# VH-VL binders against p78833, part 10

Target 1, 198 residues: p78833
Amino acid sequence: MSFPASTHVYIAKIIGKKGEGDKILDLLSKVNEHVLKSEPFTKTYYFARDAKNPDYIFGLELYDSKEVLENSHKTSNPFLAFANYLTSTHAPLAEPLQLLNFKVVDGHLDKDNLGPDAKDYVLYTEYTGDSATLKQQLTVNPKADTSLIIHSLDDPSLYAVVTRYSKSGIEPGPAEISGATSVSQQVIYSGVGFLNRP

## First folded at step 19 (VH-VL)

Design i16
Fold by OpenDDE, fold request of step 20:
Structure i16 (fold): chain C 198 residues (1-198), chain A 118 residues (1-118), chain B 113 residues (1-113)
Amino acid sequence: as target 1 above (198 residues)
Amino acid sequence: QVQLQQWGAGLLKPSETLSLTCAVYGGSFSDYFWSWIRQPPGKGLEWIGEIYDSGYTDYNPSLQSRVTISVETSKNQFSLKLSSVTAADTAVYYCARERYDWGYLDYWGRGTLVTVSS
Amino acid sequence: DIEMTQSPDSLAVSLGERATINCRSSQSVLYSSNNQNYLAWYQQNPGQPPKLLIYWASTRESGVPDRFSGSGSGTDFTLTISSLQAEDVAVYYCQQYYTYPWTFGQGTKVEIK
């Protein structure tokens, strides 16, 4: 099933202070409960840990539109509580919160409807280069459980790919695109969130 | 209330480049996608492409090779360029606002007739 | 591309009578996750830009008279004018905004019989 064009992808990069990862995830879990109960417009609310830094939390969020993200999700009490805490004097962050806006180019989230698992191999790769070239060269991997190509709404020269292989032990590297630079991050499902609504 | 005003040359010769500009008044520019649509005389509507204030664009594949949409955020303006025009490009061109990023168009400019003639 | 096909191409209806315009999409524009149909209807008067009438297949835009209604789901949609008025003489277009590129029906001209 294809995503509507209005689908908005929100990437969260939350770098916590040492030992603060669990706290951040606990808070996100509370937000997730609200999302499940009250936000039908939220398609995906998935959080994972960086494979090298357990205090680095990666978020993949999909919404029916940017409008509902801005005017509904971000105005919800649970989100506001979370956001206020992250910006407070007691914030557990080592770096400023980074929230990136994307639109879907192509792809799928959960091919076999297996749901997320900590044993999944999940790679997030950002590509920077010529937009036309990247759009042409980045392709969906139909064998991957998740293969999502997204284009930055904030920076048209930025694309990203989310790839997931479920419990396979396969660890393929990111595709190399001539003329583009890439940065990859392997992440591990934290147990918080969902790829598709249960 | 939001208002769209558009302008540009209305008469072109074949092979020239169409250039139109749309200015947005009375509303937020950054919260919405902005589109160009054209309508040949007596015919239906064809979506050309869209742009966001960041410069993010999406074009109709039928015109992609000849179309460039750009934005000047400081002026709340976005523009259309269509290269290598032919008689087939004769149409009324509209700029329009999408309702946020949903894709349907709630506000339109008055249109600009562009005629391509030898 | 999703092709949009309207029927009929032209329609003549007596004043006060019902006008019915159909629109078909080559692919479904219903999103199962939110159960919304990404379909809009427009009215265009001569020398004027199109005017948004209906979105989400059945939601009437603010200011649009209640005699205008949209129905349908998936691939088949209908615009109904319950009681045609003189000012309703126009060309009507359906549009899908499910996937790029946006595409419109060829239009239906509504006239008074």
Scores: ipSAE 0.935, ipTM 0.964, lowest interface PAE 0.4, mean pLDDT 96
Fold by OpenDDE, fold request of step 20:
Formats: structure tokens, sequence, C-alpha cells
Structure i16 (fold): chain C 198 residues (1-198), chain A 118 residues (1-118), chain B 113 residues (1-113)
């Protein structure tokens, strides 16, 4: 199924201090419980660890719109508790929290409805360059269970691609686009969240 | 109460560039998409494109090659440029606010008639 | 593009009678995930911009009289004016906002019989 145009993709980059990853994920687990129960407008609420840094939590969130993210999800008590922890005097973050807003350009997510797995190869790549060029050159991989191309709502020069190969052992690198810079991150499902609602 | 006021030249010659501006009053400019829609005389509505305060845009593919929508957040304004106009571009042009990012339009400008004549 | 087709093109209804306008989309504008129909209705008076009446196929915009109602799902939608009033003489448009580009029906002119 195709995504409505209003679909809002929210990328969370949460870099905790050493040992903070578990606590962050615990809180996100509580938020996830609320999302499952009370937020039907949330299509995806997926959290993973950076493959190199277990305290670096990556979030892939899909909402029906940015409006429901801002006015519903972020107003929930579990989310507020999570947000309060991140900004608490404990200062659990090693780097400033990054929350990025995107819109879907093209692609599919968990097309085989397999659900997330820690054995999956999941790559998140950001591309910065000419918007028209990136939009034209970035293509969906039909062989991947997840191949999602997204365009930044915050910075029109920024695109990103989320690719997932389910338990395949395939570890392809990111596509290179002439004239664009790219940064890639491999992530591992943390056990918190979902790609499609169960 | 949010209000949209729009202005620009209403008479053009073929090959010229249409230029319209829409100013937003009485409401937030951020968190909403802003659209341009046109309506040829006696005909229906055609969505031209939209813009967010960041400069993020989406255009109707039918017009994409000729359309540029820009934003000036400091003035709560967004603009439409349509290059290489022909008689087919004669229409009333509306600026409108999209309800957040949902895609339906809840507030409209009064429209600007743009006539392209040789 | 999703094509929107309204029927009829014009409608004459007596005052106080029901007016029914249909709108069909070339593909479904129902999102299964949230069970919402990405469909809106507008009213346009002569010399005026369109006015939002209905969104999500059946939700009335604030200030819209109760006599206006929207129904339908998937590809077939209906705007109903339960009791036509003189001020309801206008052109009505449906719009899908499921996928870019936004597309409108060709319009239905409602007149008093």
Amino acid sequence: as target 1 above (198 residues)
Amino acid sequence: QVQLQQWGAGLLKPSETLSLTCAVYGGSFSDYFWSWIRQPPGKGLEWIGEIYDSGYTDYNPSLQSRVTISVETSKNQFSLKLSSVTAADTAVYYCARERYDWGYLDYWGRGTLVTVSS
Amino acid sequence: DIEMTQSPDSLAVSLGERATINCRSSQSVLYSSNNQNYLAWYQQNPGQPPKLLIYWASTRESGVPDRFSGSGSGTDFTLTISSLQAEDVAVYYCQQYYTYPWTFGQGTKVEIK
C-alpha cells in the first residue's frame, strides 16, 4: 500500500552517554505501549541501536501527518516523561538530540510484513546535494523488504534512504550520487517498536 | 482569524513570467503548507503547488517545469512564479492555506485574475 | 494522478428539497492504516474563492450548516444538502488529498429549480 502524501517521517537521533542506551529504550518502550494502545495515527514506531554504539538510539517514526505528531504524540504523558528524562539534570545525552522531519518521496516499508528483527541489515543514509538531482537519482530497491526514500521538511537539500534486508546476510553499501555527499548508519533493532502495527 | 492577501500583475503578454505574492495575517505561518491554485474562467480548479516555511516544495507535474514557489518567512509571505505564460495560463490564481500538512485547504485568498493576451 | 469525477455537472433542486452530488476517484483515497478518506468538499460562490465544507469525507468544517453532509468511502463519495436554501446556490467541488498532485472534481453547479 502507498503512503498518503501527508505521511510524516520522523527520524530521531538520540546519542546517550555511555550506558544510557538501555534507560532510553526502556522509556521508549513505555511510549511504544501508549502508541500501540492510543495512537492509531502512528504507522511506524521503530527504534534501533547504532551498530557501533549501543548508546546511540535511532528512531524511525511514521505518522499520518506532522500535525498529529506535534499535537497528539508529543503531548502524551509517556512521551513527556521520556522528553523530561532527556532534558533532566542527569543530562543523559552525549550530543544534542536530533529530531528530523521528512516527507515520503517513494518506497515501501516492511512490504512482506515480517516485523523488525535484530538480525536484519538496516541502513540509514542521508544525502545532501541538489534537490532535483537527488530526487531523480535516488531509487527504490524492489529487492529490499524496506526501501524508503524521504525528503527533509527542514532542509530541502537533504534526503535520506532507509533500507532493510531481512535476515538475508546482505550488507550492501549505500548508493553514491554524483555531486552529493552521503553519510550512512547501520542500525540494529533494539526490540522496541514496530514497523507495521501488529 | 487568518487572512490571506494576494497581489501581482494581472495582465501579461505571452512568454512573460507571472508573479504573485500572498501575505498571511492573523495566524501562524509555520506548521502549515501554503498552496497556489488556479481556475481558468468558467472552469475547475487546478492545484499548482505548495510550500512550507523551510522552502520545501511540491509542484503539480503538469506545471513543474515552469513553476517556482518561494517563501519569505520574515514577512509571512509566499510567492508564485510561472514562466513562459501563454493564453492557457489565463486564470484566477488563489493562494490558500493547507490544514497543517493534511492537504485540504481551509483558508483562501480572494484570488487574482491574471490574463495573458498578445 | 488521481482523477476526480463529479456527477452531475449541474443540478436544479427546489427550495427545501434534497440535493445530492456524487464524486468518484479513479483510485481509492481510503488509507487502511487509519481508515480515513482523504476527501474534501468545497463550495464556491460566483466571484469568490472556494470555501471548505467537508473534510475526511464526512467531517463538517466549523461554521458549516448541519444541512450539509458528506458520506462515502474508498472511491465513491456524496455531498448532500438535506434542505436546499437560496444561499446554497453555488458550484461544489470535491478534492482528494491522498496523493500528489491534489486534484479536484470538475465541479457541480447547484441551482434552484
Scores: ipSAE 0.936, ipTM 0.966, lowest interface PAE 0.4, mean pLDDT 96
Fold by ESMFold2, fold request of step 20:
Order: C-alpha cells, then sequence, then structure tokens
Structure i16 (fold): chain C 198 residues (1-198), chain A 118 residues (1-118), chain B 113 residues (1-113)
C-alpha cells in the first residue's frame, strides 16, 4: 500500500457554538501555516465545514505516526494557541471536542494531486459492526479522488471511510454493509488546509 | 527503565493451547503497541502480532487463524494464546514493546521456552 | 509480505577489525514522503533476547556504542562494526517495519576469527 503501517489518521469534530466557525478556522489557518513550514511529518491537514451547519468543523489529518501527532504537532505553539482558545473561558464549543484516532486500512488521499476545492463532494461515513466483516467488505473506489478506509485505534468495532469527488454531479451515498450500522456527514472544504503537501 | 516480565507454561502436548502473559513495569502501558515474537531453537525471529491497549490488534497472516493477543489494562499486562499447537510451535516466545506505533521493538522480555512434545 | 535477506549467513572477523553485514528487502522500505527507511537492526548475544541497535536505517539506539553504524536506502542496507570487540559476538538481524507483517532477515552470525 501507499502508506507505511505507522501512518496515523486523526478525525477532528469541532462543534462550534453559533458564529464560532470562522474564528475556529482562522486559528486553524495559523496552525496550517506552521504545518506547511515546519511539520514535514504532517501529510494531510484538511478542514471543512459541515454541509448543514457552517459552525461545525470537520478535520482530516494524516501523520507519519501517532507519536509525532502527540509529541510534535500537539506541542507546537500555534497548536497550543488553538487548543487554549477551545478550552478558554469564552467556551466556543457547543459540545466537547471529539478527536478520533485511526489507522489506514487501504486507499488514497488525492489520486491526481488536484488539491481540495469547495466544490468537491466529500462524504465521511462511520461504520460500526463486526471488524472482520467490515475489513473484508469495505473497498476502495478507484474512481474517487479520495477513497480512504480507516480503522479506529480506540474502538475496534469502528471503521470509517472518506470519499471525495471533484467532478460535478458525482455524489454517491455511503456503501451499504450488511450487519453494520452507519452514520454519514457531508462536508465542504473550508479553504483551510491541504490533502497532499504542495 | 521499562521492564517486561513474562510467564506461562513451558511444556505442552499437541492440540493444546499455548498461553503466555507479559507484565510491563517502569513505563507507560498506553500509547505503545505490544508485540509477541517467537524463535524456534537455532532459527530466526518470527513476528506473531501486536496489540494496542484499546484491543486493536494486527497478526501475522501465517498464524492469524490460531492466534489471539489480549490486554488487561488495569494490570499493565498483555497475553498470547496460540491454539492447536504442534511440534512446529516449539520456540522461545518473546514479548516486546513497539516504539509507540512506529513498528520497531525497543524493549524485549527475557523469553519463555515453550516445548510441544510429540 | 516484504522478504528480508541477509548476507553472509556467518562471518569470522579478527578482534579490532571491521565487520560488515548486508540486508536486502524484496520491496523498498523507503517512504518517499518523509525520506525515511523503515529498517532496524538487532543484536542477539548467545542466550539473550534481541536488543535494538539501530532504527531508521542509521540512527543508533541510546547506549549503543558508536562502533555500530547503519547505512543504505531503499532495498539495500549495511550494518558495520568498525572495531569488533569480544562482546559483539552475536547473531544480527535486520527488520522492516514499513508494512505488516513485520519481517526479519534470517540472521548473520558474527564470530571471532
Amino acid sequence: as target 1 above (198 residues)
Amino acid sequence: QVQLQQWGAGLLKPSETLSLTCAVYGGSFSDYFWSWIRQPPGKGLEWIGEIYDSGYTDYNPSLQSRVTISVETSKNQFSLKLSSVTAADTAVYYCARERYDWGYLDYWGRGTLVTVSS
Amino acid sequence: DIEMTQSPDSLAVSLGERATINCRSSQSVLYSSNNQNYLAWYQQNPGQPPKLLIYWASTRESGVPDRFSGSGSGTDFTLTISSLQAEDVAVYYCQQYYTYPWTFGQGTKVEIK
């Protein structure tokens, strides 16, 4: 596969209070600037808004390992400034920050190196069920610009898929897996971040 | 200084289940993968599999139908079960720490010889 | 699976002389995105468990003497002991950690000539 086994995927669900989305993304833009300049170990740093609520921020992040996420990215000054805002007495979040840890099962992030676009159709789907069944039945879509299958490090019954299409009019729903439950979220690229390092 | 202590029965008959336990001292149990590796007498090393404290596992395909690795996080322990053993499973079995999630093994237990009689 | 092949299977080297061990992988263990080689070396003294010597192909583990060095990239790697000492009599193993399953070379036995 195209990723070393150590590759770590981090999904961030940042549920902002009304009106907080822009500030959250502004701070993430500063973190992204630092990532591009100083963090070669950060391979994806992509932020989007929920399609139904612009104050709900979705993050897709790839690191060479969980170790560099925890001990290098999360200790940087721009990240600490961002984290301090989220936990400040201003209390900008409507729900506690959700940070999900995954390993790559299979797939690709930006097949033709097109870069993210706000016009992309992007779907994030979580699947819960029998791990062996999900591993066997979830498949990469080779026609998608992103098709990434990930397995939760925190919950062995949880898998997720990120699918992205840049071509207009292609908006498939989530794959149906017998015996599994699923939850899907459509997101819209925010203009903050990248899928492949430029 | 991280130390790994391992124990379990050293003599089995064919078809029995191998069961070994490894306890971790002097370091964090969280944030690291924990591996089992075996070495038949006079032969090289074979990685068996690994586990994270959440129960996330990966196994060598050569053994995965017979192997189970589990954790007891409250005791900082992880264990190996290998079912339906044969004489070919005679080996020294090591537990080891993987450096976080990188894949290389920085601390090893002293090993447990498991002999499967004919 | 990535197969790891070492050469030679054994070698005898006089005390104070250089020992050279080669390791070849069936596929590249270099990740082009970070320019790192996912390759480790282990030392196993008689009757002892393996001990990590080198990771990322060339980085010495803490406490490992500087007479041990690693080099190479992609599919071809070398462990060098610049001045062999008595305590270096051991079997040496390379290991890849690019893809599951982790795999080891068959080992190279180093003896005093």
Scores: ipSAE 0.838, ipTM 0.918, lowest interface PAE 0.7, mean pLDDT 93
Fold by ESMFold2, fold request of step 20:
Structure i16 (fold): chain C 198 residues (1-198), chain A 118 residues (1-118), chain B 113 residues (1-113)
Amino acid sequence: as target 1 above (198 residues)
Amino acid sequence: QVQLQQWGAGLLKPSETLSLTCAVYGGSFSDYFWSWIRQPPGKGLEWIGEIYDSGYTDYNPSLQSRVTISVETSKNQFSLKLSSVTAADTAVYYCARERYDWGYLDYWGRGTLVTVSS
Amino acid sequence: DIEMTQSPDSLAVSLGERATINCRSSQSVLYSSNNQNYLAWYQQNPGQPPKLLIYWASTRESGVPDRFSGSGSGTDFTLTISSLQAEDVAVYYCQQYYTYPWTFGQGTKVEIK
């Protein structure tokens, strides 16, 4: 399976105040309904909760290009309703919204098309270091249900990896890369969204 | 309509560095990839590489060791450096806009002939 | 790299007649997920820069005359000029934009017979 070079990956980190996670996900479920019905250009729209804090929402989104993300997805009524809530006087976020733009380097999203499950072990890892070293040393794990390597459009030193395992067992930590700093976040599928269009 | 205007030295000696600049008028500089393409006289087109307004680059592997593309966003400009030139680098060099990030090139500069003496 | 091969290298066609140019890619440029072919055609008139004619294999760029059409899918593509005009004397290039590096066919020169 290969992705066209235009494929755009969007990582959303939505840090909700205490008690806000359910409302954020409810609004995202409305956006997901619209995505499934009206956005064939949205190939992945996956939302999860941080494993340690259920009000911190992680999003993994894939689009045919950044152009359709900006000019079609972000202009839809359900998205605007969601965005209006996040910026409302209610002030539901504990930290400013973090939206990260990436290109695909290599990998796969849902190897056997099984769909996401709340029991999956999912790890998102950011690597900062020498770009040539990271590109050479980060490799796809063909045994993982998700193994996606992405490179920041905005920061050449930043790579990220999303891994997902559906089977029980020893849960691997992030790969160690000499000379690189890494930060990892375990997330749990929220029930909102998809990895491959159904 | 978007216009791309390009300039730089047209005659080089072997081992010198080719340096060209392209300025963008009549449209947004942001949200697009910007490409350099070359065409030896009487021959076909070779993509050299591209740059996003953020500074993200991708280069043709055939040239990657010698190529640097950079942006000056405050001037809506991007530039090409090609080091260690030889006669094989003699070509018309074009700058072009990629349609957002899709990969096809919808606006082209007029071209700059660069000749490397033998 | 995806290699793009055009045929013929040169083509002579009478004014008002049909010109047909073929382009073959070494790998598919069709993304099955969106059912789009990542292929463009360019026209280069003598002494001019290339000009975009067609993208997504069959979509004409704004201002391109109806006599230009693109067809094909996967690895085999065709540019057709239904009724050749004098201003259509040019070299035509196909280009894939499925994967880096972007690559062009070697070109097809169209002349009036």
Scores: ipSAE 0.834, ipTM 0.921, lowest interface PAE 0.8, mean pLDDT 94

Design i16
Fold by OpenDDE, last read:
Structure i16 (fold): chain C 198 residues (1-198), chain A 118 residues (1-118), chain B 113 residues (1-113)
Amino acid sequence: as target 1 above (198 residues)
Amino acid sequence: QVQLQQWGAGLLKPSETLSLTCAVYGGSFSDYFWSWIRQPPGKGLEWIGEIYDSGYTDYNPSLQSRVTISVETSKNQFSLKLSSVTAADTAVYYCARERYDWGYLDYWGRGTLVTVSS
Amino acid sequence: DIEMTQSPDSLAVSLGERATINCRSSQSVLYSSNNQNYLAWYQQNPGQPPKLLIYWASTRESGVPDRFSGSGSGTDFTLTISSLQAEDVAVYYCQQYYTYPWTFGQGTKVEIK
């Protein structure tokens, strides 16, 4: 494994009102500036748009631990300002903010340090089913620049896989796991955030 | 200060199931992983597995087929079950708290000696 | 699994003298991204559970005397007691928490010479 066991993966699902995607990304850009400057414990702070809905913002965040997420990142002024705004009556959201907690099972992320690109094929797939089966059947794709298998800390029956092919034009579908249900989302880098620290 | 109190049967026959419970006092049960560790008499330490508030578990592969760790959040308790015990499972069993999700253990129970004898 | 090997198995040191315990991991427990060593040291007295002494290879737990220090990086680590006290007679364990499963060294018994 390339990640310490303590590594915490935070998945953000931000569904904006129509036309509000840019506003959300602008706000996240400000938070990202703080992360780059002041949060060395944040390994990944990556935001992308849903391929079908430009106002649906997907976030992939990796931290050294859940502790630093809760006690450092989430207590920072930029994050608090962002979070408070998104939970206010004036929030540009169509749906409530979703923040999901995961632990890394296996995989790698941006293994060649190419950085994020809008031309990349990036697929996020959630699997729901028997935990033992999913843990056994989900495998890392060594040909992918990013192949990250994560297990939900919130729901033990939930796994997810993040797959990235860097500007390759390869667009494989998600793996089918017998007895499990899956939901996939293709996302496009928004220009906000990083996969590895620059 | 956080205190861990543990209890369970200390004498078993082969093929029986070990059952221990750990109760957490004086601190939050959430945001921390909770582990079981065992130590055979005169031997070193073996990590058995861990559990989070949600029921998320991770087990030592050496024991995975026989181990079940469960949580009762309403009581701030977590439990260990080890099936099909043999003499090799004779040990002092400790419950412990991991510092958040880092993996090192900062608070320990006093331990429970479990002896497996025919 | 990452195997942890301590040396020596037992150590006799005179009061006031330096005690040195080594711990080697079969794989590096240094994470390059944050430059942290996922290594802890414990002290265990007879009939008691282990007590956390050091984490991140060199950070003392609160309440741990200054005479205890941890050093090393990657695969080789050392616990040093600069001036052995009577109450330091115990078994010491290193532990890696880099990857599952957590693994411990076999322990080092520190005695007074």
Scores: ipSAE 0.936, ipTM 0.965, lowest interface PAE 0.4, mean pLDDT 96
Fold by ESMFold2, last read:
Structure i16 (fold): chain C 198 residues (1-198), chain A 118 residues (1-118), chain B 113 residues (1-113)
Amino acid sequence: as target 1 above (198 residues)
Amino acid sequence: QVQLQQWGAGLLKPSETLSLTCAVYGGSFSDYFWSWIRQPPGKGLEWIGEIYDSGYTDYNPSLQSRVTISVETSKNQFSLKLSSVTAADTAVYYCARERYDWGYLDYWGRGTLVTVSS
Amino acid sequence: DIEMTQSPDSLAVSLGERATINCRSSQSVLYSSNNQNYLAWYQQNPGQPPKLLIYWASTRESGVPDRFSGSGSGTDFTLTISSLQAEDVAVYYCQQYYTYPWTFGQGTKVEIK
């Protein structure tokens, strides 16, 4: 399935203090209910926990455009309630919220429409290097259930790849790209959200 | 009302660099892509590339080796440079606003004729 | 690249008569997920910059007279001027915005017969 050039990818890195992960996900579950009911322009709304720290929340979100993310999703009452919690005097975050804007280079999100599962092996990898080289060398893995290549709207040297494997025993590391550095994060589906709209 | 005003040198010699600037008035500069398009005399339209207010660019592959688009957000301006020009680069050059990041162009500048002599 | 081809290249129409312009894309510009066609039409009057007429294949831009309409889906699109006026003498361009680079049709010149 190809994506129009307008498609916008939003990566959220939400570093919760100890014990905050469940509350963050509970609020995101309420946002997800609104997304499913009222936001046909939100094509992916997927939340996971860091594999090493359950209070670190990872978000993968796709929108028909950045316009609808900013002017429709982020202005919804459930989103505002979530955002207000994160910035409240309770101070639930251990680090400042990171919200990363990307455009799609190539790929697919849920090849066989299996839906996300906590047993999936999911890897998010950031690559830093020469933009032309990364664009040329990063390739979609057709065997993966998710293989999404994205390019930062804010940092031309930054690309990212999301890979997901549903079959037991498949846990490949990140692809090696000559002349680039990479950092990877394994995440585990939280039970909140979706990859393809049902 | 949104208004795009453009300027730059209209006569160049081969091998020189084309340089044009577009200023945005009467509307927001942020949240939109900004495009350059050219039209050789009597010919159709060719999209050159675009820039987001963050500095993110995308270029027509046919021109990407010679094109740089840049933004000066504090002035609500964006610019086009096209290096190593030849007579084939003679055209009217337009700046235009893309409707957010959707891809269609809802406001256009008046155009600047750039002639590359022999 | 998605190649855009217009027909005819030129059209002469009497005042008050219908003008029909066709545009074909080499690949579909319909996104089935939102059921939208990423297709726009522009009017360029003599000596003027292009002006947006239609986006999403059939949505008129604000201020565009209702004699202009767009139709079609996928790879085949039509701009119709139901009753030609003198000010409609122009070159008309279709544009796809599904994938980079943005591409335009070669243009259709509309004249009064």
Scores: ipSAE 0.835, ipTM 0.915, lowest interface PAE 0.6, mean pLDDT 93
Fold by OpenDDE, look of step 19:
Structure i16 (fold): chain C 198 residues (1-198), chain A 118 residues (1-118), chain B 113 residues (1-113)
Amino acid sequence: as target 1 above (198 residues)
Amino acid sequence: QVQLQQWGAGLLKPSETLSLTCAVYGGSFSDYFWSWIRQPPGKGLEWIGEIYDSGYTDYNPSLQSRVTISVETSKNQFSLKLSSVTAADTAVYYCARERYDWGYLDYWGRGTLVTVSS
Amino acid sequence: DIEMTQSPDSLAVSLGERATINCRSSQSVLYSSNNQNYLAWYQQNPGQPPKLLIYWASTRESGVPDRFSGSGSGTDFTLTISSLQAEDVAVYYCQQYYTYPWTFGQGTKVEIK
């Protein structure tokens, strides 16, 4: 099933201090509980750890629109509490929080409704280059249960691809795109959040 | 209340480039998508494309090769360029605001008639 | 593209009577995840831009009279004017905003009989 055009993809990059990953995830878990109960407009609220660094947290969030993200999710008490903590002097962050806004270009997410699993291979790749070129060259992988191409709302020269193989043993690599630079991040489900609402 | 004011040349010759500008007043320019729509005389509506304040754009595939929408956030303005115009491009052109990023249009400019004639 | 087809092309209704306009989409504009129909209705008077009347298939825009109502789901939608008034003479358009590009119905002209 295709996403409505208004679908907003929110990517969170949380760089925690050494040993603080679990704390961050615990806080996100609390927010997730609220999302599940009170935010039907949140389709995806998925958090993973960097495969190499457990204190680096990756968030994939999908909303019905950017409007509901800004005016509903981000105005919720649980979120505000979380956000305030992360911006406080006692924040467990080694680097400033990165929150990236995207629109869906093409693709699918958890098409077989398998849900998240720590055994999954999930690759997040960012591509920077000519927008038209990237849009033309980036393609959906039909063999993956998740193959999502997103275009940055913040930087039109930035695209990203989320690829997931569920329990298949396949480790996807980033596609080489002519005329573009790429940065990839392999992530592992943290146990916090969902790809699709249960 | 949000108001959209638009202007540009209303008479073009074939092969020229249509150029229109829309200015937004009385509301935030950020966090909203801004669209161009056209309506040939006596006909229906055709969505041309949209832009976000970051410069992000989506175009109607039917016009994509000829359309450029740009934004000047410092002025709360966005513009439409349509190259290689023909008589088929004769229409009233509207700028409009999307309700946030949903896709329906809640505020419209008054429209600008652009006539392409030899 | 999602094709939007309205029916009828024109409608003449007596003052005070019900006017019904139909709109069909070539694909469903219902999103199962939020159970919303990404469908809007507009009213356009001569020489004026379209005016938003209904969104989410059935939600009236602020300031729209109660006599206007939207219904339907999936691919079939209806705009109803319960009691036609003189000021309701206009062309009405449906629009889907489920997928790019946005597409509109061809319009229905409502006149007084």
Scores: ipSAE 0.916, ipTM 0.949, lowest interface PAE 0.4, mean pLDDT 96
Fold by OpenDDE, fold request of step 20:
Structure i16 (fold): chain C 198 residues (1-198), chain A 118 residues (1-118), chain B 113 residues (1-113)
Amino acid sequence: as target 1 above (198 residues)
Amino acid sequence: QVQLQQWGAGLLKPSETLSLTCAVYGGSFSDYFWSWIRQPPGKGLEWIGEIYDSGYTDYNPSLQSRVTISVETSKNQFSLKLSSVTAADTAVYYCARERYDWGYLDYWGRGTLVTVSS
Amino acid sequence: DIEMTQSPDSLAVSLGERATINCRSSQSVLYSSNNQNYLAWYQQNPGQPPKLLIYWASTRESGVPDRFSGSGSGTDFTLTISSLQAEDVAVYYCQQYYTYPWTFGQGTKVEIK
């Protein structure tokens, strides 16, 4: 495995009200600056926009553990500023914030170290079903620059796959798993964050 | 301050199901992974599996087909079931806390000897 | 699975002398991204559960005497007791927590010569 078992994957789904996407990303950019400078335990801090909704911000975060996420990252001043904005009287969110916890099952991330690009095809797919079945049938795509299979720490019946094709023009659909329900989201790199440490 | 108290039947016949429970006192239950480890008499340690408060589990492949770890968060308890036991399953079974989700074990129960014999 | 092999199986050392236990992993437990070794050491006395001594290969758990130290990186690790005390007679185990399943060395019994 490319990742230690303790690796924690954090998926953020932030749906802002109309026009709030830029402000959200600006704040996340400030957090990213702090992460780069002060959080060596953060391996990935990647934010993208939903392909259909520019105010829907998708976050892919990888940490050395959930412990450092909870006790270090989420206690940082820039993060707190971001969090405070989301819960402020301004009420920038159109939908409740979703923060999902995952562990890595298998896969790789930015294996060629190309960095994120808005021209990338990036697909996030959630699978709900029998855990054993999903774990067995979900497979890593070695041709993809990123193919990450993750298992929800919050809901054992939930898996997800992050797939990235780097500026290749390839746009494959999500794998179909018999007996499982899937929901996919295409996202576009926002310019905020990194896949691997620069 | 954290204390793990474990209990269960210590004598089984072959083909029966081992059942142990571990209760956690003096600390947060939801912030940590919880593991079961066993040690045959005079032998080394074998990790059985782990559970999180959500019910997320990971098992040792060597035992996965027979192992079920469950959690009852309202009681700060987690349990181990091992089906179809044989003499090879005779061991002291420990519940333990992983330090958060890192994987090393910082607090241990006192252990429960489970003997499988005809 | 990552196999953990300790050496020696047993060690007799005079009081006040240095005890050295080696642990080798079948593959590296060093994570290049954070430069941490996912390796722990435990002490176990008869009839007692294991006690955590060292994690991250070289960090002592709270309350562990200074005479205990861990070193090494990658696949080769060492637990050193700089000056063996009577209460140090025990079985010592290394453990990797880099990948599932967690695996332990077979143990090293430390005795007084």
Scores: ipSAE 0.937, ipTM 0.964, lowest interface PAE 0.4, mean pLDDT 96

